# Ledger of designs, part 19: VH-VL binders against UPF0178 protein Jann_2168

Target 1, 156 residues: UPF0178 protein Jann_2168, of Jannaschia sp. (q28qc7)
Amino acid sequence: MTDETRQGRLILIDGDACPVKEEIYTCAYRHKIPVRLVAASYLRHPDHPLITMVMAGDAFDAADDVIAEAAAPGTLVVTGDILLAERCLEAGSVVLNHKGGAYTANSIGAQVATRAIMADIRAGLDGQGIGGQKPFSKADRSAFSNALETALRRLK
Key: E = the ipSAE of ESMFold2; O = the ipSAE of OpenDDE; V2 = 0.75 times the mean of E and O plus 0.25 times the DockQ between their complexes.

## First folded at step 16 (VH-VL; framework fv_rovalpituzumab)

Design s02 (from n01 with heavy chain T28K G102D; at its last look DockQ between E and O 0.03; V2 from the best seeds 0.00; counts 0 for: pae O 3.0 > 2, placed apart)
Fold by ESMFold2, look of step 16:
Structure s02 (fold): chain C 156 residues (1-156), chain A 124 residues (1-124), chain B 107 residues (1-107)
Amino acid sequence: as target 1 above (156 residues)
Amino acid sequence: QVQLVQSGAEVKKPGASVKVSCKASGYKFTYYGMNWVRQAPGQGLEWMGWINTYTGRPTYADDFKGRVTMTTDTSTSTAYMELRSLRSDDTAVYYCAREKRDYLWGPDYYFDYWGQGTLVTVSS
Amino acid sequence: EIVMTQSPATLSVSPGERATLSCKASQSVSSNVVWYQQKPGQAPRLLIYGASTRAKGIPARFSGSGSGTEFTLTISSLQSEDFAVYYCQQYNNWPYTFGQGTKLEIK
């Protein structure tokens, strides 16, 4: 007999501007977890039984609505959109951003507040000509892959 | 849906001040930075600065320091930009623009939603 | 400050053809470049950020490329609604600056 609770896992990708699709596919293949790539229109993707492209249509925010309606316990959502993340968390999904950080429904406001103060510090450095924008790095990809593995083990 | 609605056009004399409002709706106002960008007639875009909508702390471009004040009213989800000591070369459309990324990720000083613009004309 | 220089100033292209717009930075800005489209009487619209990433709702015919000092916006099959002025902007170094614009005319 197998653990039936692990058979219901699903990964939902907010496909617009997702830089880690390959990392998600690789992890999904290893764990045999189905993936829905959701976007307004067609995106290139592997021809693989686990990968489904869902075109949400031309209505504004239609892709976000498709993701949020599918979000439930046992799903993992990858998105960089905090408003979509809040909807999915309220539906019981695990939600990761593209750098592997977890959104947390009950503390998201406090997390934003802390990071807003850090944004002031950055702005002060930028105003003095010190520092700059951090590009999406190989380390960011590795951090995401590790966080994805951990999060998938948490799915109900 | 996300909307930024700005106050109406203004005609001013040199030496006066103007205060432009930008009312936000459809998102959490304090989650995203607000920027101000202007465009002189027939010219390109010029970044004026931004305000941290959570802390209320502004950061100004050098060309505007000393003449600009950026503020917010979080209870009404409204950002304000006041430009003082107006000159004829301040004639422009003034835009508010929301940071694309929330504070959890950025800001990154590029913008996905813009107000409709406010024309300020400075003439004697 | 970093100067962003766009070329050409005006580009005339027929519908269905490919348009290529260039943006050059006075020093390296890594991949920290965005592209906006602005139609007459409208605010700018975000097209591309991070030099090559399309924003939500932007058609696949728009693509961006480049790193360092040279950047390109390509429209692979020009539609009539693509008539507009296009601006690049860098966000690598304070102060954040825009190019002067390229006007795309459909001939």
Scores: ipSAE 0.375, ipTM 0.735, lowest interface PAE 2.4, mean pLDDT 86
Fold by OpenDDE, look of step 16:
Structure s02 (fold): chain C 156 residues (1-156), chain A 124 residues (1-124), chain B 107 residues (1-107)
Amino acid sequence: as target 1 above (156 residues)
Amino acid sequence: QVQLVQSGAEVKKPGASVKVSCKASGYKFTYYGMNWVRQAPGQGLEWMGWINTYTGRPTYADDFKGRVTMTTDTSTSTAYMELRSLRSDDTAVYYCAREKRDYLWGPDYYFDYWGQGTLVTVSS
Amino acid sequence: EIVMTQSPATLSVSPGERATLSCKASQSVSSNVVWYQQKPGQAPRLLIYGASTRAKGIPARFSGSGSGTEFTLTISSLQSEDFAVYYCQQYNNWPYTFGQGTKLEIK
């Protein structure tokens, strides 16, 4: 994929389920960083030169692929998907989850492994709904905003 | 506790419109999507569409496009589904259902809470 | 759209016995399948998501399995309260689609 934004900073937002898009936009405006919103279908977004929307298609994997393809050094990806995060980290992106947690090269492997283990458990070893994520809170929102600000200041 | 409370039963004539409400409580409304699913008498479940309560963007099933409008009022944590040009085969129980998205293993998306349903009867 | 086909349409089983419900997708939906239980006059109840993850509060006798196009809901030992209609649903592609349901009745 040829993308002129790869030369500069870019924020990639993973889909419809992102609860912190407004925080991202606000921060993006302050830092003058373009934002690419990626979702399966059209998603309403601010009419602003820094904000673009990419429709990936109806398959959930399609959005992941689009984001992963766009991932590169200088990009910041916001996603709650560990597998997507891994792909983006490998591409050189900074990756934040919705709660402001950063995926890192040092930690992502363990997280992916944990996911795989859980998948096996679900597949028939136990079937228990173990390890669900906590609900998104106001504190999480604030934490994200702070993390985003920090990340963008470091983004090159 | 999470609750979805829907508006009462409706009786409509063919060609009329109906607007069903779904008031959410016990959680932050904009953090979860809202789906609408209907069920004709003695039939299965049919997905009509959903609305992103954070963005306000709805997505409709093709069968309902042009005839359905989903909206939200974030100030009252209420989702609305309007179905126009009603016909007899629109007679059904209409459900709102909260969608939770778990990104840890999937993402996984599921309807974890449902309204009690709203019967809409279309008859001449 | 992806068509979800459940079988059998009706399953008659005695209490205490094992029930196996099938759900087939017209194309691969990975593990993005949800199972719901619905009793007469009630809204559906979430049972399984991600094909095999039991929702909170769901008894251990309920289990889901499968990936791709073949999925199964199993009730290891049927209780009286388990007799209901069961629906599978895919969330792999838009639009979401449900199976036509399997009615689990008492033999």
Scores: ipSAE 0.031, ipTM 0.651, lowest interface PAE 3.0, mean pLDDT 90
ESMFold2 (binder alone), look of step 16: mean pLDDT 90; pTM 0.901

Design s03 (from n01 with heavy chain T59Y; at its last look DockQ between E and O 0.06; V2 from the best seeds 0.00; counts 0 for: pae O 4.5 > 2, placed apart)
Fold by OpenDDE, look of step 16:
Structure s03 (fold): chain C 156 residues (1-156), chain A 124 residues (1-124), chain B 107 residues (1-107)
Amino acid sequence: as target 1 above (156 residues)
Amino acid sequence: QVQLVQSGAEVKKPGASVKVSCKASGYTFTYYGMNWVRQAPGQGLEWMGWINTYTGRPYYADDFKGRVTMTTDTSTSTAYMELRSLRSDDTAVYYCAREKRGYLWGPDYYFDYWGQGTLVTVSS
Amino acid sequence: EIVMTQSPATLSVSPGERATLSCKASQSVSSNVVWYQQKPGQAPRLLIYGASTRAKGIPARFSGSGSGTEFTLTISSLQSEDFAVYYCQQYNNWPYTFGQGTKLEIK
């Protein structure tokens, strides 16, 4: 897939079940970075020149293919899908999870093995505490925003 | 429909190697990880490893490191598991099992589809 | 590795009765537990994932509960086809590990 947006910075959002889209938009506006929201079907999104949406269709993991194909150096991907994350890392993207955790090509394997980050994220996002677990909080959103800010500053 | 079809039963001598195939169909092969699980006769299930079918990157259980190699052929949607230096206690039914797509906010890395199993018998 | 311990090893129950199977993890696995059913000569079949989510096509009589280190699979009213070996598995950490299984047999 040839996309002229690959020549510049681009934020790719795995739109399916993304809880931090608003934070992404806000940050994108500040940095003047285009955002491509990718999802199986249409999702409400801001009517803004920096924001575009790609509907990948109902085919299973179609959105993943669209995101992975667009993944390249200079792109930042926000996804909770671990396989997609790895694909994007291989393509040279910066990848963040919804709590601001960053994966690298060198660390993703180990992180997958321990699944500590995923367990923590799940506990936070489920909205129902298991054994005193907290739902996705404002603090979590703030943490993501900070991570995103940092990542965008470094994005080339 | 999702199907995992494995290669046929194998009989091997100690010290030999065996390579089991698992052909996937009914879904996009590279979107799901593939696990290998074995089961000795009358025993429980033992996880051997996982492979990222897109990148080809495997992760092996410690007990099999050095003896096992997992690979894939994306052109044929086939996963392979090679086990070397076979010994009698490697006699088991070997399964490939598709791992459900996992999300960080809700990881569900369960095995939703299984191959029919491949019996590997190691005997002198 | 995380050790999954199932109990009892064998459970004898009459059709129509309730069966309760236990699975304990050596350390917390959150809710990342899956239950499989296996009948002789067949591959395991997915029953419950995420500790409490019933897989598609699984009868309502199957239910899972628990978190952390204690998990339970319950069959509210046993049917003849439910007599099999049941395995729990954690997918919270690599290596994935299975319980040793509980054989549910007809009383």
Scores: ipSAE 0.023, ipTM 0.693, lowest interface PAE 4.5, mean pLDDT 88
Fold by ESMFold2, look of step 16:
Formats: structure tokens, C-alpha cells, sequence
Structure s03 (fold): chain C 156 residues (1-156), chain A 124 residues (1-124), chain B 107 residues (1-107)
């Protein structure tokens, strides 16, 4: 069976804050996987049979609820929201953040613990005037695209 | 639904202390840092500091260092800010604010949820 | 510390029109700028982060642009609920600092 014939696969985008929509679309076209772009209000998107825009309404979490209710085995969710990620993992989805990091139910708490400790180090550097934030980079986009390809090949 | 509910307004004499609480609900408290920001009447916003809700370690803006103590109680999902040696120019609305990106995403310090604010009035 | 300077201090505009608000940093902050909206008696509301990314639930009429030291918030078709004070904040370096605000009021 080829990637083109994996029926039932679906990509769900948490769309209001997703910086990698174009990378997702490009990958979805290659694999012939439908994409549901979910946001509170209309977002510009390609007029393509694979791409569906879902407007969830004005509540802060309405888009998250739409995504979590659609999440199931065979779905891939792109989100940076830890709470949404946990809900989608419980429903059987594969979940990626915008930099290509994969979430697993067993790893979210441990990853947060490690990163919370690293946040103290960062805050100490910021207090000394040493640190600074980097914008979302070309390397970030490439890392995401590679992770997406890997995740889609494993998607059932 | 994510919500930050702060303690009620307070009137204090100069030289006193005030402790403002901020109770979080609708998310895992220890996954996101907490900030405190104040706003004097008719004026702009001033960042006071950040507390790591997982480790309990606070980091204060220089203008408040020495007078402020920020703490958390993870069992009640509550952050606290205590400001000591109050003077009249400490009259302000004090806000707690959750960082947009949790620790998993990195240390970006901008805020998606804010408490309703606590007015502290320092008056003779 | 990085000073954030907003202009104008007050902007008078009619409903349905476009408003353009400016924010200038005293040194480069890359794209590490956020915009907040604040109405009287309310907490600030996150609009834009990363200079140009709309926060969850923010209408498309709000857009942000800029990098380095100069940043712009544009509201393309003003609604009655958009008349408020707008603050920029940099999060590039500690301490995180806010602009003094731009009050957007009905002309």
C-alpha cells in the first residue's frame, strides 16, 4: 500500500497561531492527506480539495474543542498548546508542535519538568542582560517539515 | 477555561505591606510561568517580575528588588506577590499574568491570560 | 534597559476606518514584540506576538508588522469595541518593558 492510499488520515491544524501552515499544505499535497484548518475566524488558505477551513467561533478555546473532538487514531494534530496536545493524545492522535517536537503522553510531564528547570537558567541570564529571544527561523521550519514527514509515514 | 482570579482591593498605610493572591484554574499551574505587572492610575504598565511556578524561584525587576516577594502554592494553584514598605506611589492596579508559552516551548515572556487586577491604594 | 516609545499618544479615528499605531524600540528587539489592548477597568488583552502573529481568537482586522526597532499595529476596519488603549511590549531582554500606550478614540 502506498502513502497515497492511506484512507482515514487527517491533519488538524490549530490555525490561529500556526506559523508553518505552508509546510503542512506542501506535505499534505504530497501524501494526499486532507487538512482541516481550525481557527476562531476565517484564515486565508488555498482553495484546494484537500484543505478545509473550520471556523470555531469567538471563544478563546472553541478551536481547541473542535480539534479535540475530531482527534482520533489516524489523525495528526499540529499545536503549541500543551492542554490541547494532552487531549489529542488521549484520543489517539499523533501530535507535533510548531518546531517539530513530538508529544507523547508519557513524555509531556517529564519534558515540562526539564524545561522548567532550564527556564530558571534562562531567567538568570535575562536578569544579567545576556539573553535574547530568537524569532521563528528557517531552521525551525526545516525541522518541522522533517518531523512532519516522519510522523505522517508512521500515521495509521 | 483558563482563569486567573485575584484577591480583592486593599487600602494600606504608608510603610505597610500588601500580599495579593492569584488563583489559577483551567490548566496545569506548574507548566507555565507567572508574571506580575502593575499600572498606576491613568498610567501605563510596568513589569514587576516572573516566578517559575515549577521550582518556586522568583526573578524581580530591578526597581522592585528588595521590596517584593513572589511565591507560589502549587497545592492550591495560587501565586502570591507581597510588596513591602509601601509608599504613595505604589498605588496601582496589580495584575498577575500567565506567559503564553509554557515551559515546554521555552522562556518567551508575553502573556495570554491576565487576572482581573487588584487595586492597592496607599494613603495616609 | 530597552525603551519602547509609542506614537501617537492619542489617535482619533472614525469607525470603519483604518488605524495605524507605531512602536519604536531603543535598540533591536528582533521580532520579539507583543501588542495588547486594554479597555477602561479591564485587564490587558493579548493581540499580537512575535511582531506579526495574531493570538488565539483575535480577529483578522488586527495585524502587526516590523522587525528590529520599528513596529506597527494596524486595525483595518475599526469596530466600536476597538476604541481602547494599545500597548506594545518587548520580550527580547530583561527587564521586559512596555510602551507608554496609544489611546485610540472616536473622532
Amino acid sequence: as target 1 above (156 residues)
Amino acid sequence: QVQLVQSGAEVKKPGASVKVSCKASGYTFTYYGMNWVRQAPGQGLEWMGWINTYTGRPYYADDFKGRVTMTTDTSTSTAYMELRSLRSDDTAVYYCAREKRGYLWGPDYYFDYWGQGTLVTVSS
Amino acid sequence: EIVMTQSPATLSVSPGERATLSCKASQSVSSNVVWYQQKPGQAPRLLIYGASTRAKGIPARFSGSGSGTEFTLTISSLQSEDFAVYYCQQYNNWPYTFGQGTKLEIK
Scores: ipSAE 0.387, ipTM 0.724, lowest interface PAE 1.9, mean pLDDT 85
ESMFold2 (binder alone), look of step 16: mean pLDDT 91; pTM 0.920

Design s04 (from n01 with light chain G50D T53K; at its last look DockQ between E and O 0.49; V2 from the best seeds 0.43)
Fold by OpenDDE, look of step 16:
Structure s04 (fold): chain C 156 residues (1-156), chain A 124 residues (1-124), chain B 107 residues (1-107)
Amino acid sequence: as target 1 above (156 residues)
Amino acid sequence: QVQLVQSGAEVKKPGASVKVSCKASGYTFTYYGMNWVRQAPGQGLEWMGWINTYTGRPTYADDFKGRVTMTTDTSTSTAYMELRSLRSDDTAVYYCAREKRGYLWGPDYYFDYWGQGTLVTVSS
Amino acid sequence: EIVMTQSPATLSVSPGERATLSCKASQSVSSNVVWYQQKPGQAPRLLIYDASKRAKGIPARFSGSGSGTEFTLTISSLQSEDFAVYYCQQYNNWPYTFGQGTKLEIK
């Protein structure tokens, strides 16, 4: 993909499930960094010159493919999808999860290992409720904002 | 792109065994669990079990315990499901399905990618 | 095991109209419910997870709601490609269990 935005800094948002879009926009304005929101279908977003949106269509993983294709050195990708994160890392992007954690080749492996072990533990809970979900908290948002600020300052 | 490609259709006699393969590509195989689900003709979906592709540990539904074995070959990114002591009511399309662990802050354990299915026919 | 009961067994709806599919759990499964779409000769396709979250690549006309024991899949404006069998599944308890399916057909 030949995009002029690859010549500079760019924030790519996995928009299909992003709880921190507003934080991204706010930070992007301060740093004057363009933001590309990618999702399957149209999502409401600020009418701002730095903010653009790409509708990838209804094909499964279409948005992921668009993001991965745009991923390159100098880009920052925000996604909670570990598979997409891996693709973007391989392309040279900086990748943050929604809680402000950075994906790295090394960290991905460790996270997978931990989840794998927990999955076995879960499997041992026969007949028991196994579906505890933690909502995205204000603390998570703050952590992300701080991480984003740090990442953008380092982004080249 | 993520793909799950299963082995071809099988015809078996009652009492025989069948081993279905599911070759994964487009992602790191050990990052996601693999489930097996079957569907008898004109019927609904039935969960058979899953295997932790990282640890190799399988978990089976009670109805299949003792008769099913799930394994993986990480070197080939392939999951296997063997069903033994086949009977006529085992005739079904068997699917492998990847267990999604996509979002760190969200739910896991739903099946996002499926194989194309393998028809196993058990007839005398 | 948790029994997932879908209703109706068959739903006849005209293109462009709204379709509402029900899924009931025999006990609370929180929001750990997923909906799949299956067309003849094809594997199921993920539509909704966590009861109300639309999977990536799924059109906005698909929506899910509910918690506990009552769940609903809604298609706001049916397209020709939406006529298929729909399954709900819970992943709150072992073993995972599916509903028996709802066939959505053209009126």
Scores: ipSAE 0.398, ipTM 0.782, lowest interface PAE 1.1, mean pLDDT 90
Fold by ESMFold2, look of step 16:
Structure s04 (fold): chain C 156 residues (1-156), chain A 124 residues (1-124), chain B 107 residues (1-107)
Amino acid sequence: as target 1 above (156 residues)
Amino acid sequence: QVQLVQSGAEVKKPGASVKVSCKASGYTFTYYGMNWVRQAPGQGLEWMGWINTYTGRPTYADDFKGRVTMTTDTSTSTAYMELRSLRSDDTAVYYCAREKRGYLWGPDYYFDYWGQGTLVTVSS
Amino acid sequence: EIVMTQSPATLSVSPGERATLSCKASQSVSSNVVWYQQKPGQAPRLLIYDASKRAKGIPARFSGSGSGTEFTLTISSLQSEDFAVYYCQQYNNWPYTFGQGTKLEIK
């Protein structure tokens, strides 16, 4: 009881085109974890005591600053932005991307290095006109939901 | 606070070369690809190519291959674009632009942060 | 090469009204389209990516739609600061190409 009142868990959503809001809300209801949906302007969201909409305003990166200032141990951040992810990891948050990729401050540099090498391979394919972007899929939603559940169980 | 600050305007004669710099700050330079886009006066935007800032490997649009060189200096977080054998139709504003997602989440060839632009004027 | 064709070249509208800008691809580009806004003397500003997702700090009055070959940028309830040139870009197939722009001007 005393542990529960001393430090609560919190989910922070980078509302910038997050495709998995419903998956986050469903999981938050199940675990009774508050959610802050952060964006520059109003976003439609459930009228629910766990869900708070934070409108950060139109300044560049204002929403990112709100999220990064709130990030702390016990916080889970969902974002597709590596710069915001890096700030939140340094603050002690768990960070997921929209496809359920979880990263740590300890390994983010090595993970980026691997992906940078793969980017050269993709550029060769794109230069031949055979590469392309994949749309966000139902499988991506399922992977995210599983990763979110795992991350919340281990959040502390 | 992400910023891309480019070198100042240049006036060149046909046949010369120009080298434009783009200094990045507010993020880890080697985590995001750097792109170059130009815009002739009163015209639209034209993608010139990009450089992988981690590996140093450039990729050029076909129309610029053979005349352009893109490089980086990771110790100063600076990207460079050199355009050789200038012609009067190379008169344009040249922009550096950072890819939105970075290498970790997947590089993309569209851009969330742009430099202020560098006007290059070729006198003929 | 995929040609991106924007229409109209110029659109004259009054503040408070709705503007609809069109972008057509010569081949399917799936949903791999972005929209930029550019004001005189400024760099382009990312508005919409993945055809319909608003970038950071972009007001809700901006929306994008479309897939395949036909794409639309809609600005509801135009503000005075929205009068600018708008560009679409595809990133489905190399080389990644821009439309020629639509100038949105005050009537």
Scores: ipSAE 0.432, ipTM 0.763, lowest interface PAE 1.8, mean pLDDT 85
ESMFold2 (binder alone), look of step 16: mean pLDDT 90; pTM 0.907

## First folded at step 18 (VH-VL; framework fv_rovalpituzumab)

Design t01 (from n01 with heavy chain R101Y Y103R; at its last look DockQ between E and O 0.49; V2 from the best seeds 0.00; counts 0 for: pae E 2.9 > 2)
Fold by ESMFold2, look of step 18:
Structure t01 (fold): chain C 156 residues (1-156), chain A 124 residues (1-124), chain B 107 residues (1-107)
Amino acid sequence: as target 1 above (156 residues)
Amino acid sequence: QVQLVQSGAEVKKPGASVKVSCKASGYTFTYYGMNWVRQAPGQGLEWMGWINTYTGRPTYADDFKGRVTMTTDTSTSTAYMELRSLRSDDTAVYYCAREKYGRLWGPDYYFDYWGQGTLVTVSS
Amino acid sequence: EIVMTQSPATLSVSPGERATLSCKASQSVSSNVVWYQQKPGQAPRLLIYGASTRAKGIPARFSGSGSGTEFTLTISSLQSEDFAVYYCQQYNNWPYTFGQGTKLEIK
């Protein structure tokens, strides 16, 4: 009966380019929290009762819309997309990036300002060092796992 | 939801100037930089430069310095590109394209949304 | 500036088959490569960034690989909507530069 008050917790994964799916699954198994893996098309995932694959279709933002419509108090969203993060925060979700950093309503504007100013600085460096993502290290994965545990303890 | 709508096609004579507009909607304009890319008929893509919509600071590709001015109007979420001293080889489709600033919150997207393009024809 | 060279210029393939497109950089760009798709009369569409990361909303049949100077875009099980021109672009150094394009056409 007391387990009923934990119903409604849900982990939503922005599935394309998420490097920490295994870490999410491991934590979800321990806490018995369902996971919805959302992507444009099929992604390989464990055959497990807690894991649901949602294929949103080929449109650019279709996966984002699925995630944002499902976001609510009691959900945790993992995404690297700041616009999706902002939508999910407005819906009452806890939102983490892939390195375990929490998005917060009061930090998004400040973080964007920092990014924009850094972009000007990088332009002065002739664009050097502006490349894409690097592979995740074992330390990165551990940091994410710890942050996920902490976030799930606070999830209401 | 995200949309970049550009001004219409233009026909210009050599020596004239053209100013192309790019109206953004469906997102916070200052969260993304705006790039300008052109494509001559039957040719590939050529980057012209970008403007930091948060600071208003443009950066131009060397081939266009001295002839191009990029500006924004934050109150209307509109970016502008003006190309001066037009030549016949400036005939192209001109695109605006959105770009994220850095990778603070995940992987960067480079030019994730594009305007529909503006054909500028320079002849006579 | 970094020159991006694509091959082949044109690739004729039947629907349902696989296409492999090549992009070579004149110097190392690490993994700082993006792929775009452009259909006739349309603006380019982002497919792949970071050489191998699929953009949001891009079907799994698109995949990218490579690092340094050699990059590939692979399209498995081609659909009718996939016949278009594909461009690679590097973002390792200013100015951003594009390959000249590979036209993927129905055999």
Scores: ipSAE 0.280, ipTM 0.679, lowest interface PAE 2.9, mean pLDDT 84
Fold by OpenDDE, look of step 18:
Structure t01 (fold): chain C 156 residues (1-156), chain A 124 residues (1-124), chain B 107 residues (1-107)
Amino acid sequence: as target 1 above (156 residues)
Amino acid sequence: QVQLVQSGAEVKKPGASVKVSCKASGYTFTYYGMNWVRQAPGQGLEWMGWINTYTGRPTYADDFKGRVTMTTDTSTSTAYMELRSLRSDDTAVYYCAREKYGRLWGPDYYFDYWGQGTLVTVSS
Amino acid sequence: EIVMTQSPATLSVSPGERATLSCKASQSVSSNVVWYQQKPGQAPRLLIYGASTRAKGIPARFSGSGSGTEFTLTISSLQSEDFAVYYCQQYNNWPYTFGQGTKLEIK
């Protein structure tokens, strides 16, 4: 394929609800790796030569498709979407979640299982606050930063 | 492309049972929960329950406990909702709706794809 | 169960104008609110989740706000295709509950 991602290293950010963009930018600067932020619509991002923004449009899964199409060996994808992660893994990308966990062909099934179990636990809360989003902690950010650093070093 | 296709309209007598199917395609069936929501004619939406398609564990709204059974067939990516002891006020359009987790780090729970609905009419 | 109350029941607005729809929860549901659009003879369509996050494929003119017990759906400039019934839903507590809906009609 003619995508520039096959010619070098690239970080792809699933921009929709990414809590660790700043950490990614910081790490990208240190490693001099270009970053492509992908989202349905425009997102504020640093004015920096290494940072580019792709607006995928308002079609369902448009952003996911853009990321998946750009996924290739030498790319690192940051996403919290398991389905997108699977697509990117199949394309040869390294894929991290926002907490620094790596999606792999061997681990993706276990992660899905864990998610399913958590859903059952949630269902068992029986009228209690079952919640939705959990605040992203400082520990989570630290874990991600460390994982990102490690992943980028391996990507060289 | 994600698609949920439900079975056709049903006409039932009071006291009978109805089983509605919802065939999913375009995604990994067991990665998302399946909810059932009904809507009486000219009325709002009512949540009936949901099923964990991975574990097969259903959870029902209290109003339907004992009268509803939700199941899945993972081999065909199909969810089923059976409602028993039908009465006239069960007349409604019944929807299956996929429950998507937003992100693993902080999931939001929303119904992003819906079936086209199945009209169930209960009349003597 | 948590009661979701929408207002007004019917909202008449002209094309191109701003529409503001309200949803109130009987108790705090944090930001765990979803908005759906439903047109006659169709299934509901997801608009907003997490109170303020626009779903993929939803035009920018749709926005959601609020937390706790007060929530708002705003359509900045109404298009002809926006006239429909809108439902809010909470997913903070079991069982999931919907508002009774607001019908947005053309003035």
Scores: ipSAE 0.471, ipTM 0.794, lowest interface PAE 0.9, mean pLDDT 91
ESMFold2 (binder alone), look of step 18: mean pLDDT 91; pTM 0.917

